VH-VL binders against LON peptidase N-terminal domain and RING finger protein 1 (LONRF1). Designs and how they scored, part 34

Target 1, 211 residues: LON peptidase N-terminal domain and RING finger protein 1 (LONRF1), of Homo sapiens (Human) (q17rb8r558to768)
Amino acid sequence: TAELSHLTKNVPIFVCTMAYPTVPCPLHVFEPRYRLMIRRSIQTGTKQFGMCVSDTQNSFADYGCMLQIRNVHFLPDGRSVVDTVGGKRFRVLKRGMKDGYCTADIEYLEDVKVENEDEIKNLRELHDLVYSQACSWFQNLRDRFRSQILQHFGSMPEREENLQAAPNGPAWCWWLLAVLPVDPRYQLSVLSMKSLKERLTKIQHILTYFS
Short names: E, the ipSAE of ESMFold2; O, the ipSAE of ESMFold2 at other seeds; V2, 0.75 times the mean of E and O plus 0.25 times the DockQ between their complexes.

## First folded at step 14 (VH-VL; framework fv_umesolerbart)

Design m_h65e (from k_h28k with heavy chain K65E; at its last look DockQ between E and O 0.85; V2 from the best seeds 0.81)
Fold by ESMFold2 at other seeds, look of step 14:
Structure m_h65e (fold): chain C 211 residues (1-211), chain A 123 residues (1-123), chain B 107 residues (1-107)
Amino acid sequence: as target 1 above (211 residues)
Amino acid sequence: EVQLVESGGDLVQPGGSLRLSCAASGFTFSSYSMHWVRQAPGKGLEWVSFISSSGSNKYYADSVEGRFTISRDNAKKSLYLQMTSLRAEDTAVYYCAREGYVPGDRTEWFDPWGQGTLVTVSS
Amino acid sequence: EIVMTQSPATLSVSPGERATLSCRASQSVSSNLAWYQQKPGQAPRRLIYGASTRATGIPARFSGSGSGTEFTLTISSLQSEDFAIYYCQQYNYWPLTFGGGTKVEIK
């Protein structure tokens, strides 16, 4: 069948939570449909599926993130413990269903690189400013909250020397979005951005709100 | 300046074939989904075909499915429409259109449009 | 597929007056609706997306409203350059579909 032969067509979708590039997303899978979906992903060798949050108007959001399976443990009672990490971001083109789980045709999203020298300089300045604000915010958290974040998510990724090397932009941006208490609609908006400048600007607004 | 320029429109007999091209400039072509939209003389607009940014997903209007093939070459920043088994009803101006971008929402609106290329199917 | 019905087919309006164009969808398209302007011999130009958001460079006299199945384009004070054909387009469902157009002409 064509389920996993085209990683952009009929992509299996887990409808649950927000996922971000580079961010771990551990899952405890109990529903038979999702256990089937995970098993198929392993057996076909793709070891990936899409993650989208639910949507009140549609079955799931128009944007999501692929999860890459690192490890899976199928329990005797039929549950699965799945260790994943976020990969490519995508938008949903067309929705479908297969054997009780959602599928989608998708389009992958990447940041549009800035080529103009003056714009690159401005982007670097904005990045360094917002990165410093993020570091300050994290360092100024009460010890309890900072410890909880470190335990669950790990440390904030270090700044990257080449801001535009990764197709999703700097990893620290995604880590920050994962740990901040931000509403899902706002999270989806940032997930969908193809401009590092837009993403940094929104992160700056969020950090200013919490200061 | 963002620009789309169509070419390849011609007079063709029924049953014939044509290949339309669209040259893109002034934006990162590989980052955008692309469409063909047509307009018969004196008539309204009809969506014809879609291709995703990577080229991996393609959709067609029922009226052209099986006869038209959309494709793209991201290295050459070019969009194509291969038309076969042409009919009189395919007579139209064919527009190349770039799909939109808006964070968090659906994007299947068109900006910009090319100037169009005329295909006439007549004996 | 979603049928988009525009009314009236032709709207005769004096310069400086308000024009109100209607677009109805056969099923809810949420706010996934765009408006285009087309002048003779030209490609369409996007005016509105998301039912109500003006595209960059579109004059403030153009406004869009509505959601679900009923949508309106309003031109608050018609200028001579506004006499054209206007199309609505839904993008909630595949295939993408357009309305039949409303021609706005000088009374």
Scores: ipSAE 0.789, ipTM 0.894, lowest interface PAE 1.1, mean pLDDT 92
Fold by ESMFold2, look of step 14:
Structure m_h65e (fold): chain C 211 residues (1-211), chain A 123 residues (1-123), chain B 107 residues (1-107)
Amino acid sequence: as target 1 above (211 residues)
Amino acid sequence: EVQLVESGGDLVQPGGSLRLSCAASGFTFSSYSMHWVRQAPGKGLEWVSFISSSGSNKYYADSVEGRFTISRDNAKKSLYLQMTSLRAEDTAVYYCAREGYVPGDRTEWFDPWGQGTLVTVSS
Amino acid sequence: EIVMTQSPATLSVSPGERATLSCRASQSVSSNLAWYQQKPGQAPRRLIYGASTRATGIPARFSGSGSGTEFTLTISSLQSEDFAIYYCQQYNYWPLTFGGGTKVEIK
């Protein structure tokens, strides 16, 4: 539990790509600084590090996603393939540096649950509508693009019975954001949202744009 | 209605201690970072302290570091400031402030503020 | 620590006239700048965040502009309830810092 309490201070940050909760994020690690960072994560037993995209003004974006290390494969050429999956989303509080890699103090983000019966009903209706739109979009893709998505990301996750059970909301939302060619600014905005309604509304706008 | 209500301000001698409380209502308290901001009589605003939504990260102004401790109890929807080794320059109205929320941007602006509680440090 | 400098310290303006308040940062704070209004005996009230985004419920006569190191709060047609002290606050760097305030008074 001590390790969990330290996962909000001086968290190692891999500055590379956008990561999302529940979405696999395979990495090729060749830079000495990131080799060191990942080795430390394994040796300390935390087996986690933050993923943030780069930022033009700062060294990395103000929002990111923790990656959980599932496995590390060493290659003969000196590279490592790190098998990860997205965990908790976070906001960057304060930036730091350690031995060539970035660090951050962070604040985890979770969806705020709605409890009003009318709001829950409206949320389920919105969810079902947007899920149907996502399925239609995927089914109507040209065979080439559908095959590429299936190979890299797998099938779209099934809809979930309890929309608010997971702290990050339904997994299919994050899968969809990972496969869509979305503006990076839009990606960060959606990653930072604490409302499932906000997220579904934004996904709906994105799907309408690509329809 | 979103509300923050401070309490615990008092007249205290130099070197003394005091604990301020802030009761929150009308929003999901555990989802927001919280701050203390103070204002000496007739003077401007000075940021004092920060605590993250879970309570895991805490920051302090240099003028109070080592003397003040911020804490929160998310179950009770309450924010606290434990003040020790008080000095005359700590005399101020102390405001509890909720940090903002806006997708994609930095959020360290304040809305709402409490009404404030007066701390007077005088011999 | 980022020093925020507000000018003028006091601004005397007649009702109905335009008030222009300036805020300068000692180094760039991007657009991470908020404006607050404080009336005597009251807590501060947020007017603007993100340098230019008006908070919900704030009258349209209040507008913010600027980026980097120079910021402006404009009150286009000053009302009697607008006589107050106005503070800018940067949130790009820790520690968070406020300007010294501009007092807007009746001329």
Scores: ipSAE 0.805, ipTM 0.903, lowest interface PAE 1.0, mean pLDDT 92
ESMFold2 (binder alone), look of step 14: mean pLDDT 94; pTM 0.957

Design m_l38f (from k_h28k with light chain L96F; at its last look DockQ between E and O 0.03; V2 from the best seeds 0.00; counts 0 for: pae O 10.5 > 2, placed apart)
Fold by ESMFold2 at other seeds, look of step 14:
Structure m_l38f (fold): chain C 211 residues (1-211), chain A 123 residues (1-123), chain B 107 residues (1-107)
Amino acid sequence: as target 1 above (211 residues)
Amino acid sequence: EVQLVESGGDLVQPGGSLRLSCAASGFTFSSYSMHWVRQAPGKGLEWVSFISSSGSNKYYADSVKGRFTISRDNAKKSLYLQMTSLRAEDTAVYYCAREGYVPGDRTEWFDPWGQGTLVTVSS
Amino acid sequence: EIVMTQSPATLSVSPGERATLSCRASQSVSSNLAWYQQKPGQAPRRLIYGASTRATGIPARFSGSGSGTEFTLTISSLQSEDFAIYYCQQYNYWPFTFGGGTKVEIK
């Protein structure tokens, strides 16, 4: 619910992988600290926590994505599978620790929109070009890799009529970033962007490297 | 005490170039996005440019795009604006401004502002 | 770009009285609206962000309200230090834009 998505202070942080808005992020949880963190999130009713990649200088990266807990499945060997979906992006303001797991004060990120008619037209043109490039890249993958992506992530989200309707921009951009085998610096850079134009430009540059 | 101090404003002819600097102190400069905002004499405020905390993301007002370049040096706690192809309408006091840092809210408001540095473009 | 229209351009008010400043956006900016005070020869000072949240250290006589396209800054009992120019600023869309200002002066 919208109320649960507004947690911003002492947010529990799972330090593991890159997560993106709208993208499922299934997790295997076996470490006692993260089992405690997730149990607390369920019991308190927030049902969400932040996901950040590790950073050797700061323990975890300056940017991340909130994950919303949809279900928890227990395995006989004591592990659990946590079914999550990406929500709002955030920037880390302060780092903390609680009972062995990381916490953070965060600010949420949203795209700053463009309104000028010519800029919207140029943005649409760029979007359609990069979307076409993404489709070509995906269809030119070897069949085994394409099938693995479809199994794990599903199909690419449909193009959206209003490119700026969602606070994080088009969902297909995040799907593509989840699939692309790119350096974490590029992943974090795109996650941190407040401009859809810059995000599309960065995605285009990444696709060019893999063509 | 949080402070921003601009420098480098000068009188320059149309078509000329100028580099503005902003020295930051009293806060963790590398944690904040930064902006330039200008004010023509006797007129209102106009946003000019943005740079993210790491320096990797930049954005410009259309009136200056292609002519101005924003940059930062986090080790020196300094913000810069390289201005080229200057025009009479670029005459203004240029402020550097720190973007907000309040959890849970949008942050693209400005606090604090520097004292400003005057750029005059005239023949 | 989003046009921010402030009214009135000049507001003459006696000390101790209430001032009401208006800011209108050409399209919805949600609650992504800030207010600044600027005195002669000085840089602007932030008063309000998020349409209605007072910045730390701003006196309670300043209050902001509104969302979408219509916003108001109210100064409930003007003090001598409150005579200045006030600007609104939207941060929902690139480029960020300011209103033309409302000058609050002694009647």
Scores: ipSAE 0.006, ipTM 0.623, lowest interface PAE 10.5, mean pLDDT 88
Fold by ESMFold2, look of step 14:
Structure m_l38f (fold): chain C 211 residues (1-211), chain A 123 residues (1-123), chain B 107 residues (1-107)
Amino acid sequence: as target 1 above (211 residues)
Amino acid sequence: EVQLVESGGDLVQPGGSLRLSCAASGFTFSSYSMHWVRQAPGKGLEWVSFISSSGSNKYYADSVKGRFTISRDNAKKSLYLQMTSLRAEDTAVYYCAREGYVPGDRTEWFDPWGQGTLVTVSS
Amino acid sequence: EIVMTQSPATLSVSPGERATLSCRASQSVSSNLAWYQQKPGQAPRRLIYGASTRATGIPARFSGSGSGTEFTLTISSLQSEDFAIYYCQQYNYWPFTFGGGTKVEIK
């Protein structure tokens, strides 16, 4: 239902790692508080929770990504194996707490679409250039590293025909950010961007650094 | 050019109601959180209310909670403040303010501001 | 609620001289502090955000510093257009709050 997929108040927050739209985020959950949080999400039918990295000043970062639960196994030894995938990006407005886990009021983030014909053309040129750079980087990895990425993250998503169709932009951008070993502050900056041009420009900078 | 234009300020009696409007232009209104900030004559600035970009979250200063309602119409690029049970201490210039945008950082500063609309509450 | 205290309330300064304005928060607001200028009959104008980052188009004579609870706005070599009221604002905790203002007057 649309109402259940549009959570914005008192959203349960898992404080652990960086998540990105469209990117799988498999979890091993052993803490009672997070087992409770996930069980509640399934019981109520929302099947979603927010993921944020930790923050020294505020307990968790000001930006995050919703995770959609695809599958969960509750094991006898107390562990839960949770299969999730990234959904909508968000900004934290107000923080809370419930039964040992964090909550937040949030604001979802979407890309602002470019309408000017010349700017659309320039955006496609930039996209194709950066996509080619990403493909080249991936193909030039040593076989062991490429295999590890494929095993953990899967293949790089294919080029999308309409660059601005999805509210978060092309999926390959997020896949690449998940794979590259960049600083968390840089990751949060890119996660929070409302412009595909800004995102592609930052990805280009990252790829040049790792070349 | 990014512009915010307030309207609807007037002279009203205590206990009265008034609706303020703010027309936005020159930016993607639906992607920004919006605020109302007021300034009593000869006094400082007071934050009044917040509404998130989608309109799903709204916050109010304690001084106006229960009496004022913020809303927005993203299709019309308009922000509103419905004021009820007005008091003399609500007399102020009311500013419409756009929240900032800085990737990865806090954004709750204001730029631009409208020129303001005067609300006077007196008998 | 975070109380923002500005001092002095009024600062009399000659043109071409330096003005130093103080802003103190009742609790740490990290670097989540902005400065605004307001001239008579006008809306406030943002000068500084993030405690020390100048907004686009703001002259270099304006500089901000500080973190935590103590913040300073410095105006070097005051110009005729700089005589105004200056407000600080914290955006670390709801509700967001402003200082009482510092009026910079010509001596």
Scores: ipSAE 0.788, ipTM 0.897, lowest interface PAE 1.2, mean pLDDT 92
ESMFold2 (binder alone), look of step 14: mean pLDDT 92; pTM 0.924

## First folded at step 15 (VH-VL; framework fv_umesolerbart)

Design n_18n (from m_h23n with heavy chain S33N; at its last look DockQ between E and O 0.81; V2 from the best seeds 0.77)
Fold by ESMFold2, look of step 15:
Structure n_18n (fold): chain C 211 residues (1-211), chain A 123 residues (1-123), chain B 107 residues (1-107)
Amino acid sequence: as target 1 above (211 residues)
Amino acid sequence: EVQLVESGGDLVQPGGSLRLSCAASGFTFSSYNMHWVRQAPGKGLEWVSFISNSGSNKYYADSVKGRFTISRDNAKKSLYLQMTSLRAEDTAVYYCAREGYVPGDRTEWFDPWGQGTLVTVSS
Amino acid sequence: EIVMTQSPATLSVSPGERATLSCRASQSVSSNLAWYQQKPGQAPRRLIYGASTRATGIPARFSGSGSGTEFTLTISSLQSEDFAIYYCQQYNYWPLTFGGGTKVEIK
């Protein structure tokens, strides 16, 4: 459709930080180009833009996450306080520029559902194991660190009954990636995964070094 | 098990039209970008067209822009190439190709390829 | 548009010998380079992606190297099934482009 084509062609890209599905991404915006970009998003009613980390070779990474604007507060000094939450993950197809900010043609990513009953059983077993490891890691944090995470990110999302219902997989996975101090390149790899099994395996690897 | 099967290749006259189809099986078709690549008899490979997983982005080689239209039907797991204003230089085997997937990397390489369908444009 | 130049056009090699195929890009394509093998009457088969990563199921005698503008495919000990045409393909820029091919044939 026209609305879908608009959301996948010449999508405005904020080049700053890593964003994840379902995870809030509060922004303080000073730069005139990004203030313009956000104003346009509100005026046109799309209320979305892509978030990508920078890349030395290509200006910004080949993968990112759409941010949905929940609220904008324009300050007298020209700053904007923008309240966003992560939506769809995407891959960059082609790069562009508009009035000083980056744009991209994109494709959205979704997890591929596992339908084989034996594979679903194995996936459930892996999920439950890694979820338990994540809970144990969080509970074993020093009080200072745990309190900081709770204050800034909220509590870990509850385990979901249907592991494959959400197109991006379980929300707790993204919450965990947001709070862990992991290199952006590793985070990009996980962000781009269409296999929940592969994502859980990488999360498990990360947790073994922090637990 | 992953298969791409092209059909619709034929002999047509210059200025004619033809529609190629590609039936996909053995993978989640809607999760992959798709391409057409052609090879003139005895010649090398030429990328022709691209369509994104949802069908929302389409790219074309300059040699076919304005004459060819790529499309897909994710419910039918099918890829199409509508060709119009055909020219002798469009004579080629046309391959349907699935774009790659590797987490964190660029993916515009092809695996698998179909076996191809021959289009001959001759008067 | 990125021009991909393969050399030599034809490489005559004895069975069991090493073959070295070159691919040059008109400007940097980083490591976004793939190699394909095509035998007569068949569709191409992917050998290498990311300049140096072997595709699943490809024998270890195939290796890729290079980045930027200069790339090499090496076949360490040619087998009878390796006599074919080899194409490089860049995927850093649109449109996607292939080299002209290198035919590897029996000397």
Scores: ipSAE 0.740, ipTM 0.881, lowest interface PAE 1.3, mean pLDDT 91
Fold by ESMFold2 at other seeds, look of step 15:
Structure n_18n (fold): chain C 211 residues (1-211), chain A 123 residues (1-123), chain B 107 residues (1-107)
Amino acid sequence: as target 1 above (211 residues)
Amino acid sequence: EVQLVESGGDLVQPGGSLRLSCAASGFTFSSYNMHWVRQAPGKGLEWVSFISNSGSNKYYADSVKGRFTISRDNAKKSLYLQMTSLRAEDTAVYYCAREGYVPGDRTEWFDPWGQGTLVTVSS
Amino acid sequence: EIVMTQSPATLSVSPGERATLSCRASQSVSSNLAWYQQKPGQAPRRLIYGASTRATGIPARFSGSGSGTEFTLTISSLQSEDFAIYYCQQYNYWPLTFGGGTKVEIK
């Protein structure tokens, strides 16, 4: 429901990996604390939790992505198989703990729309250039790596006609970040960006470096 | 240009109420967290209150908790502070402040600040 | 609550000389520290964030350093417009807290 989808206080946090909007994040959960956390999200009907990477100074990073639970199987051996997909990006405001797992007060992030006509044109031009570079990079991968990406992440999402319709910008950007082997600090920086222009520019630099 | 303009400061008796307003312009107001910070005459700065971009999270200094309420109207690009049960120690210039933005890092620093509005609580 | 202690309370410096301002936190605030300048009758102005990153439009003579509990603001060659009160502020923990200020005045 709308109320349950707007969680912002004491949000349960899974501390594990980078997650991105629209990108599937399959999980094998074995720790009792996270099994409890997931059961609670299902029982309360929220069916979501935050995902953040670990951080040596604060236990988990200041930015993350909500995961929406699509399917879960609780196994007799104490493991859970959880099928999720990335939703809204967020910034951590304040950290907490509940029954062994982390929680946070959060603010959701979304892109600031560009409304100036010349800036929209420039944004479209940049997008089309970087999209072409991403397609070229993917096509030029060695067959082994391309097959692994297709198996684990699926195909690159198609070009979107309205670049600014989605709150997080084009889905292909997040897919690309999920498959590229970049430093987590750089990934967190891009995840936190409110500007599609900044995100595209960063992606372009990354692609140029790996070309 | 980015601007914050406070209003509503006044002279009020102890136990009284007052509502401060802050008008924002020159930036996407709904994308930023907002704060109130105060400065008693001749003294230093004291953080008062925080409200998240959507308005869903609000934090208060212990000195004002239960007496002050922060709110925002993103459609009107406005920030508010409703003050009740005012005390002499609440006498200060009250600043509206926009929280920062830095990809990947913490952002709870202030830029810009408004020019401030004076609240005087005196019998 | 994290107590921020600034020293000295007042620093008298000749124009053109170097000023060094100290800020100490009661526990580690990592690099989550900002510096502000305030002139009489004006709102504070942000100089430094992230302990050492100069804000856009701030002259290069302002520099910040430090991490953890000890922080320094340095003004390498004081100009007439730099005589003001300077505040540090930590943003690692709630509530957000400021130091008591250092007044930089002409010798």
Scores: ipSAE 0.758, ipTM 0.892, lowest interface PAE 1.3, mean pLDDT 92
ESMFold2 (binder alone), look of step 15: mean pLDDT 94; pTM 0.959

Design n_23d (from m_h23n with heavy chain N53D; at its last look DockQ between E and O 0.81; V2 from the best seeds 0.00; counts 0 for: pae O 10.0 > 2)
Fold by ESMFold2, look of step 15:
Structure n_23d (fold): chain C 211 residues (1-211), chain A 123 residues (1-123), chain B 107 residues (1-107)
Amino acid sequence: as target 1 above (211 residues)
Amino acid sequence: EVQLVESGGDLVQPGGSLRLSCAASGFTFSSYSMHWVRQAPGKGLEWVSFISDSGSNKYYADSVKGRFTISRDNAKKSLYLQMTSLRAEDTAVYYCAREGYVPGDRTEWFDPWGQGTLVTVSS
Amino acid sequence: EIVMTQSPATLSVSPGERATLSCRASQSVSSNLAWYQQKPGQAPRRLIYGASTRATGIPARFSGSGSGTEFTLTISSLQSEDFAIYYCQQYNYWPLTFGGGTKVEIK
């Protein structure tokens, strides 16, 4: 079915920046290889490609996020602005190349849900604590920085009633990682996690550093 | 106090295998990237391998790539180095090293270091 | 791979005097440079990171300077416990690389 249709083989990979589920990722595309890649994605109707950061020992990182194309605008100077939003996270299984751009065989990632009642209670307590810490951090920013974040990323997503309902966990976690000024390798570490508890614990430690 | 304690160094024959362990205490192990660094007798320091805080990223020196595997168990606060196809040039003191923690900047310096464990590869 | 070259290989200095150790990178490493002290039979000890930032607990007589390709470690008034081998290490590029060391010994 359409819901089961997804790219897993020879997925086109844009090697540039960190992308996260649910987070907008506007791109300026000027390189011929990426212009070709995006044209093909539109022509085939898939309207998506993978985003990975570069890696020092491989052509790109072992984990990434699919970007869904929302719109493409052509600029007079020959560049195009590609308006995207993050979708599914993935792990790279095999690397390849096509016409100058990278490709990958991938495996999609989803959070493993906690079923034990005591563990669910502890998870909710941790979630609420870290969410409160994130809100406090955001409110404690200088007005100019807070306004810049709101302008470029929007407001922090509301906390969700069922924090395990979404396959990637709560959207506010990904929004926060996108706006926090942290080294990409910590962000990549969190992107790779299938445990919401582990993700919240890492976010808490990062927020403590900034407190 | 922050401590790193290596173990598992031994005398092995060329082509042999050995697993090094590093036990961490006194800090939140799961928040830090970890490294192995080695020092051949009477020689300088050589970086060997890196593993990110979650274990999602691993890097290796060219001299050991394909033969050594770094891993960690955050629940047990332990770092490991699985060595295979050992060669005479792998003879060294192997140090477990904790990377710095500055989320907004480059942090690939080492503090603290363990006291090291000696690996000798000789027939 | 970035080659780190330390000079001199050995530096003979009297107690109370200034020691100046040089470290050169084959390419710019910005300020991503650390210094370590190693005494016989011991693990290295971090002195400096970020080219010039002293690690917590390191005496003020140790100072680092430089950026790009040229770096200096200065020990302003050498104490008896400072006789050791000193290594620089760049962390701007992978693989991480160390200099060959400078042995600071009693003149």
Scores: ipSAE 0.011, ipTM 0.613, lowest interface PAE 9.7, mean pLDDT 89
Fold by ESMFold2 at other seeds, look of step 15:
Structure n_23d (fold): chain C 211 residues (1-211), chain A 123 residues (1-123), chain B 107 residues (1-107)
Amino acid sequence: as target 1 above (211 residues)
Amino acid sequence: EVQLVESGGDLVQPGGSLRLSCAASGFTFSSYSMHWVRQAPGKGLEWVSFISDSGSNKYYADSVKGRFTISRDNAKKSLYLQMTSLRAEDTAVYYCAREGYVPGDRTEWFDPWGQGTLVTVSS
Amino acid sequence: EIVMTQSPATLSVSPGERATLSCRASQSVSSNLAWYQQKPGQAPRRLIYGASTRATGIPARFSGSGSGTEFTLTISSLQSEDFAIYYCQQYNYWPLTFGGGTKVEIK
């Protein structure tokens, strides 16, 4: 239901890796606590849980991404393969625990839309420039690296006609951040951004070092 | 020219409060994590606090945790340190420092540093 | 927290001679180590990062080496402007920590 898709209290948190909106996040689940967490998400019909990276001074980072369960495959050796895709981004408001796994009260994040016509034009120009830079970077990768990316993440999403239609901005931005080998602190920083201009500017800065 | 300029250092009584500011220019402030580092007169360097480029993540040295709050305003290209419950051992020159940026590498080294602002906590 | 120990505390050396400064970490910090120079009344200046990578604009007479727990800053043919205090800093673990400094002074 709509209510189940907009969870904000005692949200189950898997503490592992970065996840991004629209990006697949396949998981191999061994630990009993996380197997329980996944089972409960399916049984209650929510089919969602949050993904956060660990943090040095807190149990996990202040920002994360919801993962939507598409399928679960139970293997004979006791592992579970969980097919997920990134949904809404969130900020952690309060931390908790349940049966050995982390939980959080959260607040969802959406981009703040630019309304000024001149600013929209400037945003389009920046977007097209950075998109072109990303395409050039990807096309110039050595074959081994490009093949790994294609195998694990698929091709880069095509640019969208309306840059601000989606609440998280263009999907290609998240795909690119998922495949770039940058420190989690920079990934987390971008995940937290509510400005598409800031996100594109950060991506452009990153690309200058990989070009 | 890349530049960091601290201000707000003063003489304060123990238990007092003070707010330090750092004005940045000559670089894209919002792209860099920032730090405060202090140096007691005649002593070595001590890391104080960290704030990520977006302000989404903040770390503190144990010696200041719960008393100091780091913040930033990316629109104004400014970094702040709100200090409360000040103690004599907080007496130091406080430096604003920009963290490095090298994608795919650890970059928690500092370049540039500001020239510092002196905080003196004394009765 | 990682304790960084610098030795010697003071190094007296004549101009034109070689200076060797040591920095030891209480546990491995990989190559995540930086060196700074600080002159009286001035802010620190970054010399080296990544244990051995010279920052832009730093003279070739400065070189860094080491990994893990033991690091060295070498100044070949010391110049008059090199008399200062030198600090190492690890950035492998939080909190970030500095060594106590080595003062390089003229003999």
Scores: ipSAE 0.005, ipTM 0.614, lowest interface PAE 10.0, mean pLDDT 89
ESMFold2 (binder alone), look of step 15: mean pLDDT 94; pTM 0.957

